# Ledger of designs, part 99: VHH binders against q96fz2

Target 1, 269 residues: q96fz2
Amino acid sequence: CGRTSCHLPRDVLTRACAYQDRRGQQRLPEWRDPDKYCPSYNKSPQSNSPVLLSRLHFEKDADSSERIIAPMRWGLVPSWFKESDPSKLQFNTTNCRSDTVMEKRSFKVPLGKGRRCVVLADGFYEWQRCQGTNQRQPYFIYFPQIKTEKSGSIGAADSPENWEKVWDNWRLLTMAGIFDCWEPPEGGDVLYSYTIITVDSCKGLSDIHHRMPAILDGEEAVSKWLDFGEVSTQEALKLIHPTENITFHAVSSVVNNSRNNTPECLAPV

## First folded at step 5 (VHH)

Design y7 (framework vhh_8pnl_2)
Fold by ESMFold2-Fast, scan of step 5:
Structure y7 (fold): chain B 269 residues (1-269), chain A 121 residues (1-121)
Amino acid sequence: as target 1 above (269 residues)
Amino acid sequence: QGQLVESGGGLVQPGGSLRLSCADAGFTVSDNYMAWYRQAPGKERELVARIYSGGDTNYADFVKGRFTISRDNAKSTLYLQMNSLKPEDTAMYYCARGEYDSYGISEFDYWGQGTRVTVSA
């Protein structure tokens, strides 16, 4: 996973993240640094994306089941990184393989600190190799959406007005992430950055790409991944596996250039 | 799977330009994290420029503003355009391809044989 869409306005995104805490109380996640959220149909590594994380990361005595939503940099910068420019990191931390997560220092250290997050997106993009040619076909990949009389599916939108209705009740893709906190050596604000855990693709996606993000399907999985106060690293890692509960459609090559940020990036072709 | 084959190196005077190419028969944007590394005599390999699976790029400070990394998916080719070359740029240049979750020089799946760049008066 190297490209996502996360275009919802802040208020729509917040409502899409409604949840229940451990006591069964209905809540919306509380924003941290909301002004850093930049909606886009075409988000690449090094841009900021919204993630969910436990309130306990910010408040010593907070209920670990309560959630914060915060923009974080895509591309984990380890807390031990000693140079002044994160772009100088010699290795790619956009994704973290599930099979080696406990072997790689960059990932096992923040995991040991409970630094688990849920990465939010409308969906993600992958490029399929076309047989007999070196052209690539991009696909937009997302959770199956509930179809109602007024909230259509993205694949069924036939007018601009119907197109906008699909987002009102959109089920956001929820990907398992690991984050870390890096203090610039020259001073400045702490940088929060994340990586997306990856697994082998499911049968439904195998013809598009051989890897997929580790998707947390449903509120129970999301809650257990976030709740580092009650759920150990060992237990949380049991949530990391391929899922078949996913759908997709082909999109135009407009998405190939990360500078393009329009609805055409995810529109069916 | 295909091998990475670099070309375009040579001898050039300071201030000159070169365009390096790396042919990759199996190129796919979403699973290709690609980079140019270089190794000067007696030194370790160092990252010059990288391009992420989605197409975003970044560069080592010592080449910013002078080098440009790009790729042509139809030709399965990675490029490095080098302008305002300096004697300090003299090195063997290598291209590397990895999965989108690769990390570090030792984690790249595929490496080329290198192409030599010499900047000398």
Scores: ipSAE 0.000, ipTM 0.250, lowest interface PAE 11.5, mean pLDDT 83

Design y8 (framework vhh_8pnl_2)
Fold by ESMFold2-Fast, scan of step 5:
Structure y8 (fold): chain B 269 residues (1-269), chain A 121 residues (1-121)
Amino acid sequence: as target 1 above (269 residues)
Amino acid sequence: QGQLVESGGGLVQPGGSLRLSCADAGFTVSDNYMAWYRQAPGKERELVARIYSGGDTNYADFVKGRFTISRDNAKSTLYLQMNSLKPEDTAMYYCARGGWDSFSIPEFDYWGQGTRVTVSA
């Protein structure tokens, strides 16, 4: 996973993340650094994306089932990184393979500290390698959406008015992530950055790409991944596996250029 | 289009120069890890030069001082300037793009088809 859409306005995104804490109380996640959230139909690594994480990471006595929503840099910068410029990191930390996560120090250390997060997106993009062609076919990949009388379908939403009906009740894609905190050697704000855990592709996606993000399907999985105060690393890792509960459609080459940030990026062709 | 395409290879005499180009259709993310690799017949593919997302470069010891890797973002093109060529530089040269949208091992997911460089008397 190397490209996502996360375009919802802050208030709509916040409502889409409504949840129940361990005591059954209905809650909305509380924002940290909300001004750093930049909605886009075409988010690439190094940009900030919203993630959910446990309130206990920020407050010593907080209920670990309560959630914070915060923008984090996509591309994990390990806490031990000694250079002054994160772009000089010698290896790609955009994704973290599930089969080696406990073997690589860059991921094992933050995971041992409970630094699990849920990466939010409308969906992600993937490019199908086709034999006998010079072009790759991009696809937009997302959770199956519940159809309602008023929501319409994404294929029928070809005007701004109709598109808003699609997004009002959109089920956000929830991907398992690991984050870390890096303090710049020369001072400045602590950098929060994340990686998306990847698994082997499911049968439904195998013709598009051989890998997929580890998707947390449903609130039980999301809650257990986030709750590092009650759920051990070993128990949380049992949630990391391919899912078949996914859908997709082909999109135009407009999405190829990460600077294009319009609804055309995810519109069906 | 949408793939890496190398060009600029050819036959040159020892001490000569060549400039290799790798065209990328502008597809994907900015500030990619990019590299030049080479493979001589019957040998493993080996790293020649790498350019990191921040613009820093790294070279194999056997080409330091002779080769220069560079990038033109406006043209979506990666270059390898090869000076003082030696017979030992004879190989197929490959462009590789790693970076932000790659999941594979090695770190480079996108490879070109290669361009042949022959250095002979």
Scores: ipSAE 0.000, ipTM 0.190, lowest interface PAE 12.8, mean pLDDT 82

Design y9 (framework vhh_8pnl_2)
Fold by ESMFold2-Fast, scan of step 5:
Structure y9 (fold): chain B 269 residues (1-269), chain A 121 residues (1-121)
Amino acid sequence: as target 1 above (269 residues)
Amino acid sequence: QGQLVESGGGLVQPGGSLRLSCADAGFTVSDNDMAWYRQAPGKERELVARIYSGGDTNYADFVKGRFTISRDNAKSTLYLQMNSLKPEDTAMYYCARGGYDDYSIPEFDYWGQGTRVTVSA
């Protein structure tokens, strides 16, 4: 995963993240640094995206089942990074392969500290290789959505008018992430940055791309991934696997340029 | 963005060997998939060999067993070892940085200028 859409206004995004804590209390996640959230139909690595993480990361003795929502930089900067400029990191941390997560120091160390997060998006984009050409066909990939006016899920065959109205009740894509905290050597604000864990593609996506993000399907999986106070690293990693509960449709090449930030980026073609 | 620079081509007799190099000034070669393509005069560009970020390799049938793709991450360099060269291998050879193994990109952004291989008696 290397391109997402996360365009919902802050209030709509917050309501879409309503959850129940361990005691059964209904809650909305509390924001940190909400001014850094920049909605976009076309988010690339190094931009900020909203993630969910446990309140226990910020408050000693907090209930580990309570959630914070915070914008973090896409592209994990390890806590041990010694340069002054994070852009000088010499390797790509946009994604973390599930098969090597315990081999790579950049990911193993924060994972051992319980620095698990859930990366939020409307969906993500991948580019299918077309036969006989270097041109690629982009697809928007997302959870099946419930239609308001009839039984079933929204899909590529639905009218553009139905697509414009789905955002009020959109089921956000919830991807397993690992974050770290980097303190600039010369002082300044702590940088929070994340990586998205990736797995082998499911059968339904294999014709588009051979890898996919590790998607946490449903509140039980999301809760267990976030709750580092009660769920060990070993138990949490059991949640990391492909899912078939995903849908997609082809989109316009407008999405190819990450500077394009319009609804046309995810509209069905 | 980063540029690819191919080198190592030349003139060899049939049955000879050459090693091509591709220097990647951007990301380390381990962070993405990389490939060697070739284009003979008057023909379309074709895939010769591909290496994924995880180390898996794929070869075109016409070079299988004769060519080996490899990388040196410390030098940010991709190699193509070519053995048992045939006149049919005569072409301009191009290094391509495709997508990253974990995600696709809109198109190949990093094609080098090429290095010429001529196999002639």
Scores: ipSAE 0.374, ipTM 0.776, lowest interface PAE 1.2, mean pLDDT 86
Fold by OpenDDE, second read of step 6:
Structure y9 (fold): chain B 269 residues (1-269), chain A 121 residues (1-121)
Amino acid sequence: as target 1 above (269 residues)
Amino acid sequence: QGQLVESGGGLVQPGGSLRLSCADAGFTVSDNDMAWYRQAPGKERELVARIYSGGDTNYADFVKGRFTISRDNAKSTLYLQMNSLKPEDTAMYYCARGGYDDYSIPEFDYWGQGTRVTVSA
């Protein structure tokens, strides 16, 4: 996964992340560094995106089922990195392959510390290779949305009002991630960064792309992935597999340029 | 999508400068990640500089501020300005273009034929 959409206003995003804690109490995640949240229809590596993580990472003795939402840098910067500039990393940390997660120190170490997160997005983009051409067709891939009698398909939102309604009730894509904390050698703020775990694509997506992010489908999967206090690494990794519970539609080439940040990026063609 | 064509290589003295160009006919260079690689005789190909689709840049440690990667979208051309060249910089330099997704990173989907840079007194 190299491109995502996460464009919802902060308040709408927060509401979309409503959850029940271990006690069954309805909660909204608290924000850490909300000013770093930058909504975009076209998120690329090195940009900040909101992730969910357990409150226990920040507060000693906190209920590990409680969630924090925080913008983090896409592209994991390992804590051991000694250069002053994270951009000097010579290896790709945008994604972590599920089959080699335990073989790579950059991912194994933070995972062993319980540094699991859920990366939030409207959806992600993938490009299908066209046979006989060097052209690629982009697709927007997301959870199936509940069709309310009144809310037409994303494609049928003929009115601005209908479009707003669609996004107000949008089910966010929840992807499994690993994050790490990096302290700059010269001092300054701790950098939080993440990688998205990837798996082989499901059958439905296989014609588009051979790989997909590890999607955590449902509240139980999300809760277990986040709850490093109660759920072991071994148990958590059982949650990492392809899912067929996705839908997609073709989009325009506008999304090809990461600088383009408009609704046209995810609009059906 | 057009073939990547490198140019600008040649013989230069230590301390000299060269500007490499990579023409990508029919392609908007800003859409995808691009990079310069080099391969010296008897050595493996190594990354020199990368420019992301977003405009961010990354350089190898040996560059030490001597080289600058840039692009001109209007001309569909990638550049590598090389200053303060050293004999150790002698290599075949290759232009590379990534796919639209990041799964191919650090491997690139498209490669030029290369342009030779020789730094010698």
Scores: ipSAE 0.020, ipTM 0.364, lowest interface PAE 6.3, mean pLDDT 88

Design z1 (framework vhh_8cml_1)
Fold by ESMFold2-Fast, scan of step 5:
Structure z1 (fold): chain B 269 residues (1-269), chain A 123 residues (1-123)
Amino acid sequence: as target 1 above (269 residues)
Amino acid sequence: EVQLVESGGGLVQPGGSLRLSCAASGFTFSRYAMGWFRQAPGQEREFVALITWSGRSTDYSDSAKGRFTISRDNAKNTVYLQMNSLKPEDTGVYFCAASYGKFYYTSTDYDYWGQGTQVTVSS
């Protein structure tokens, strides 16, 4: 997973992340650095994306089940990185393989500190190889959406004109991530950056791509992944596996250029 | 006054068992994750086992998995480490540690520490 859509306005995104804490109290996640959130239909590595993480990472007295939402850089910069420019990192940390996560220092260290996050997206893009050509077919991949009855509408319309009408009730894709905090050696603001954990693709996606993000399907999985005060690394890693609860449709080649940021990027074609 | 008091250490032969206890006082024990660490002479403190504040989740070092069991009794403000199939390399001073609301696999971030109890495994 190297491209996502996360285009919802901040207030819509916040409401889509409503949750219950350990005591059953209904809550909205509190924003950190909300001005750094840049909605886009076409987000690539090194851009900022919103993630959920436990409030206990920032406040000593917070319940570990309470959540904040913060923009973080896509592409994990390890806390031990000693160069002044994070783009000089010699290896790609956009994704982290589930099978080697405990073997690689870049991921094992932040996991040991409980630095688990949930990466939010409308969905993600993958490019299917087409036989007999160098061109690839892009697909937009996302959770199955509840078909909401609209006044005067019979049956669920799935056309470009009607996509915007479903965003108010869109179920966000929730991907398991690991983040780290890097302090520039020369001083300056702490950089928060994340990687998306990847697993083998499920049967339903195997014809599109051989890998998929580790998707946390439902609030129980999301809560357990985030709650680093209650859920150990071993227990949390049991949540990391392929899921079949996913759907997709082909999209236009407009999405191929990461500079294109329009609804056409995810519209069915 | 915060106190963590370890007990149960001693001398055992390889293959033997020990049960360590750590009694906590002076803080709200039920809100703290608890860890066990060990230290051999001249070496850094090594992670052994942890248990979350509610007791729902545990984790162990690779060397402890399958042999050691961590547990807690929040009513008694006590954490335990049951150590089975002990090996000479398990020798060291065993420390219990407390961390508010979260746990760590490294020793540097724990809030409170006990004084340690000696475990010696030799023939």
Scores: ipSAE 0.037, ipTM 0.585, lowest interface PAE 7.6, mean pLDDT 88
Fold by OpenDDE, second read of step 6:
Structure z1 (fold): chain B 269 residues (1-269), chain A 123 residues (1-123)
Amino acid sequence: as target 1 above (269 residues)
Amino acid sequence: EVQLVESGGGLVQPGGSLRLSCAASGFTFSRYAMGWFRQAPGQEREFVALITWSGRSTDYSDSAKGRFTISRDNAKNTVYLQMNSLKPEDTGVYFCAASYGKFYYTSTDYDYWGQGTQVTVSS
């Protein structure tokens, strides 16, 4: 996964992240660093994206079922990194393979500390290799949307008006991530950064791409992944597997340019 | 600026009827679910009724069911609450609220609020 969409306004995004805590109370996640949130139809590594994480990471004795929403840098910067510039990291941390997560120090250590997060997106993009051509067809991949009064499938949006309404009750894609905290050697603000855990693609997506993000489908999965206070690493890792509960449609080549930030990025062709 | 302005409140006898209106401005009204809440003196604000953006779906509190009807006119940016068979227990300040979210039954689910209109049911 190298490209996502997360374009909802901050307040709408917050509302979309409504949840129930362990007591069954409906809550909204509290923001940390809300000013760092930059909505975009075209998010690339090194950009900031909103993630969910347990409040317990920030507050001692907090209810670990409570959620915080925070923009973090895409591309995990390990806490042990000694260079002053995160861009000098010599290995790719955009993704973490599920099968090697425990083998790589950069992911194992933060995971062992309970630094699990849920990366939020409208969906993610993947490119299909076309046989016989050097051209790759991009696809937007997302949760199936429940047809409600406010929401429909993106593919059914035949008018701009319908398109706008699709986002009224959009089910966000929830991807399993690991985050870490890096303190710059020269001082300054602590950098929060994340990696997206990847798995082999489900059967439905296999023709497009052989790998997919580990998608946490449903509130229970999201809650368990986040709740490092009550759910062990071993138990949490059981949640990491391919899911067939995904849909996709072809999009235009507009998304190929990371500078393009328009609805056309995820619109069906 | 977002504004919700309630009107139509007043004094009515038990068994009487009132029609509340809420005029919205400063946001895309047709994209929001609308709700009515009420607050009696010394009591917490409670849910009364909701209507989805299209007006196709409505729901009511148990106390309101069968007596109250919520409706909306998107062309006029207005939501209504027809209240019939009013009871003294219905006395309170009635608030109009707008929600963009997935949930509609608690006060925290709503993004915008009116100032309220007083409804008094008394013999």
Scores: ipSAE 0.000, ipTM 0.287, lowest interface PAE 10.5, mean pLDDT 89

Design z10 (framework vhh_8pnl_2)
Fold by ESMFold2-Fast, scan of step 5:
Structure z10 (fold): chain B 269 residues (1-269), chain A 121 residues (1-121)
Amino acid sequence: as target 1 above (269 residues)
Amino acid sequence: QGQLVESGGGLVQPGGSLRLSCADAGFTFSRYAMAWYRQAPGKERELVARIYRGGSTNYADFVKGRFTISRDNAKSTLYLQMNSLKPEDTAMYYCAAVPTYYGSTYEYDYWGQGTRVTVSA
């Protein structure tokens, strides 16, 4: 997973992240650095994406089940990185393989500190290799969406008007991430950056690509991954596995160029 | 400004048991994840066990099934119950408190002075 869509306006995104705290009270996550959120149909590494993380990361005595939403840079910059420009990092930290996460210092150290986050997206893109050609077919991959009075069925609609309507009650994709904090050597603001954990693709996606992000399907999984105050690293890692609860459709080559940021990027072809 | 004080170390024979304690001083115990580390002569410090604020635990593979970490928030005390001790467990044992916040790459961990555990052949 090297490309996502996260285009919802901030207020719509916030409502899509409604959750229940430990007391069963309906809540919205509290924003940190909301000015850094930039909606896009075509997010690539090094751009900022919204993530959920435990309030306990910010307040020492907070309820660890309470959630913050904050934009973070995609592409984890380890705390030990000593150069001035994080774009000069020679390691590709866009994704972190689940099978080697405890062997890689860049990921093991922040994981040991409880720096788990949930990466939010409308969905992600993958490129299927086409037989007999160097051309690849892009697909938009996302959670199955429930049929409601406003959302409708996006697959059955096959029209731009119906696609616009489905965003009202869109179920965001929730991917397991690890984040770290980096202090620039020459001073300046602390940089928060994340990586997406990856697993072997499920049977349903095997014809499109051999890897997929570790998707946290449902509020129980999301809550356990975020709650580093109650859930150890060992227990949290049991949540990291492929899921079959996913759907997709082919999209046009417009998405191939990461500079294209229009609804056509995820519209069915 | 917090300070941790370990106790309970000593000399034991292989197969013996020890219970280590770590008393909290100068900070609020219940706000921290707590851990036990050890360091043998000429070796790096290594994590033995960690217990999170809510009681979830994590153990190094070399102690699973033999050691049990626990905490008593009312007494501001961390414990490590060590059973079936081996000569390889000989080390200085340190407790540490890890703050649960981000916003700095400089982690200020509170460390104790250590307690010595010797498992003789």
Scores: ipSAE 0.000, ipTM 0.226, lowest interface PAE 16.4, mean pLDDT 82

Design z11 (framework vhh_8pnl_2)
Fold by ESMFold2-Fast, scan of step 5:
Structure z11 (fold): chain B 269 residues (1-269), chain A 121 residues (1-121)
Amino acid sequence: as target 1 above (269 residues)
Amino acid sequence: QGQLVESGGGLVQPGGSLRLSCADAGFTFSDYHMAWYRQAPGKERELVARIYSGGRTNYADFVKGRFTISRDNAKSTLYLQMNSLKPEDTAMYYCAAVPTYYGNKYEYDYWGQGTRVTVSA
């Protein structure tokens, strides 16, 4: 998983993240640096994406079930990294394999500190290898959406003009992430960066790609992943597995260039 | 008020020394960037010294070589060792903390009530 869409306006995104705290009270996540959120149909590694995390990471004595939403850099820079330029990191931390997460220092250390986050997206993109050619077919992959009388149909046969109607009640994709905090050696602001945990693809996605992000399907899974104050690392890792509750459709090659940021990136072809 | 408590201020003669302390009863002191600010009479608050969670330090030019900031994570305490004090160092000194996760070092989340330092001419 190396490309996502997260294009909702800030207010719509915030409402899409409505949740209940441990006491059962309905809440909206509180923003940190909302001005750093840049909606896009085509987010690549090194760009900022919104993540959910526990309020307890920011405020002592906070209820660990309460949520903050904050932009973070995609591509985890470990706290121990000592070079001045994060782009010089010699290994790719865009994704973290679930099977080796406790073996890799870059992920094990922040995970041990409770630095779990939920990465938000409209959906993600994957490129299917086509036999006999170097060309790949891109697909947009997302949660099944609830059809309403007013929102229209969501599917591969829908025209792009019908997609504008579906965003009002879009169910955001919620991916399990790990974040870390890196202090530049020359001084300056702390960099907050994340990685997306990956698992073997489910049966439904196996023909598109052999790996998929670890998707947290539903509020119970999301709340347990975020609540590092009450849920241990061992218990949280039980939430990391493939899911079949996913759908997709083919999209045009417009998405291939990460600089293209238009609705055509996710429109069915 | 606040969750930071400063101590160690007082009246000293020019050339004297003071050691300021700031105690934090926080959840994870080691996950905060800490700073000392001061506010001289009739002036705005200014940064004196900053220490990042990893131990790296920054100093204002007017205190370089005279002041040393340090932290003891086991004791959840921040220190400012002030040597060769000058009348110009007379101010209320404030401890400040910002979470390493998302803190803007210019917009601290926690502030102490301050401790007064007076350097007599």
Scores: ipSAE 0.000, ipTM 0.192, lowest interface PAE 14.1, mean pLDDT 83

Design z12 (framework vhh_8cml_1)
Fold by ESMFold2-Fast, scan of step 5:
Structure z12 (fold): chain B 269 residues (1-269), chain A 124 residues (1-124)
Amino acid sequence: as target 1 above (269 residues)
Amino acid sequence: EVQLVESGGGLVQPGGSLRLSCAASGFTFSRYAMGWFRQAPGQEREFVALITWSGKSTDYSDSAKGRFTISRDNAKNTVYLQMNSLKPEDTGVYFCAAVRTSWYGYQSSEYDYWGQGTQVTVSS
């Protein structure tokens, strides 16, 4: 997973992340650095994306089940990185393979420190290879959605106008991530950056691409992944596996260029 | 009125074991992450082990992994470090310390409260 959509305005995104803490209290995640959130239909590595993480990472004595939402850089910069420019990191840390996460120092160290986050998106894009051409077919991949005005779930058969109205009740894609904190050698703000854990594709996606992000399907999985105060690394890793609860539709080639940032990027064709 | 008191140090042969204890008072122990640090003669204080406030997650330095186990008993306000397969290079003064979150638990400068230390000597 190398491209996502996360276009919701801040207030809509915040409401879409409503959750229940350990005591059963309904809550909205509290923002850190909200001004760094930049909505886009076409987010690529090195851009900032919103992630959920435990409040206990920031606040003394916080309940570890309470959530912060913060923009983080996509592309994990390890805390041990010694150069002044994080773009000079020679390793591609956009994704982290689930099968080698405990073997790679860049990922096993922050994971051991409980630095787990949930990466938020409307959905993600993948490009299907087509025989006989050098062109690839892009697809937008997302959780099944419930229609508000009509019975049933939203899909490719629905009009583009109906797609504009669905966002107020959109179920965000929740992907398992690992983050780290890097202190610039020359001083300045700590850089928070993340990687998305990847697994083998489920059967439903195997014709599109051979890998998929590790999706945390439902609040129980999201809560356990975030709660590093109560859930050990070993227990959390049991949540990392392919999921079949996913849907998709073909989109136009407009999405191919990461500089294109319009609703056409995810509209059905 | 805040105190952390280490015990269980001593002289042991290479390959031996020791169990360190740290008794806490004067703060809400169950709301703090706890760490163990050590300092060898002429060297800076180094991270050894960390346990979250609930005891559900732990982490270790590379030299401690596989040999040391950190644990805690919130009912007794005590944190422990079980040290197995001790080596001469494990010799040093061992400190327990309390930090507001495990997020800050790898940096000695972030710790709120420190014990006075207990001496561990691994020698024949």
Scores: ipSAE 0.000, ipTM 0.118, lowest interface PAE 18.9, mean pLDDT 85

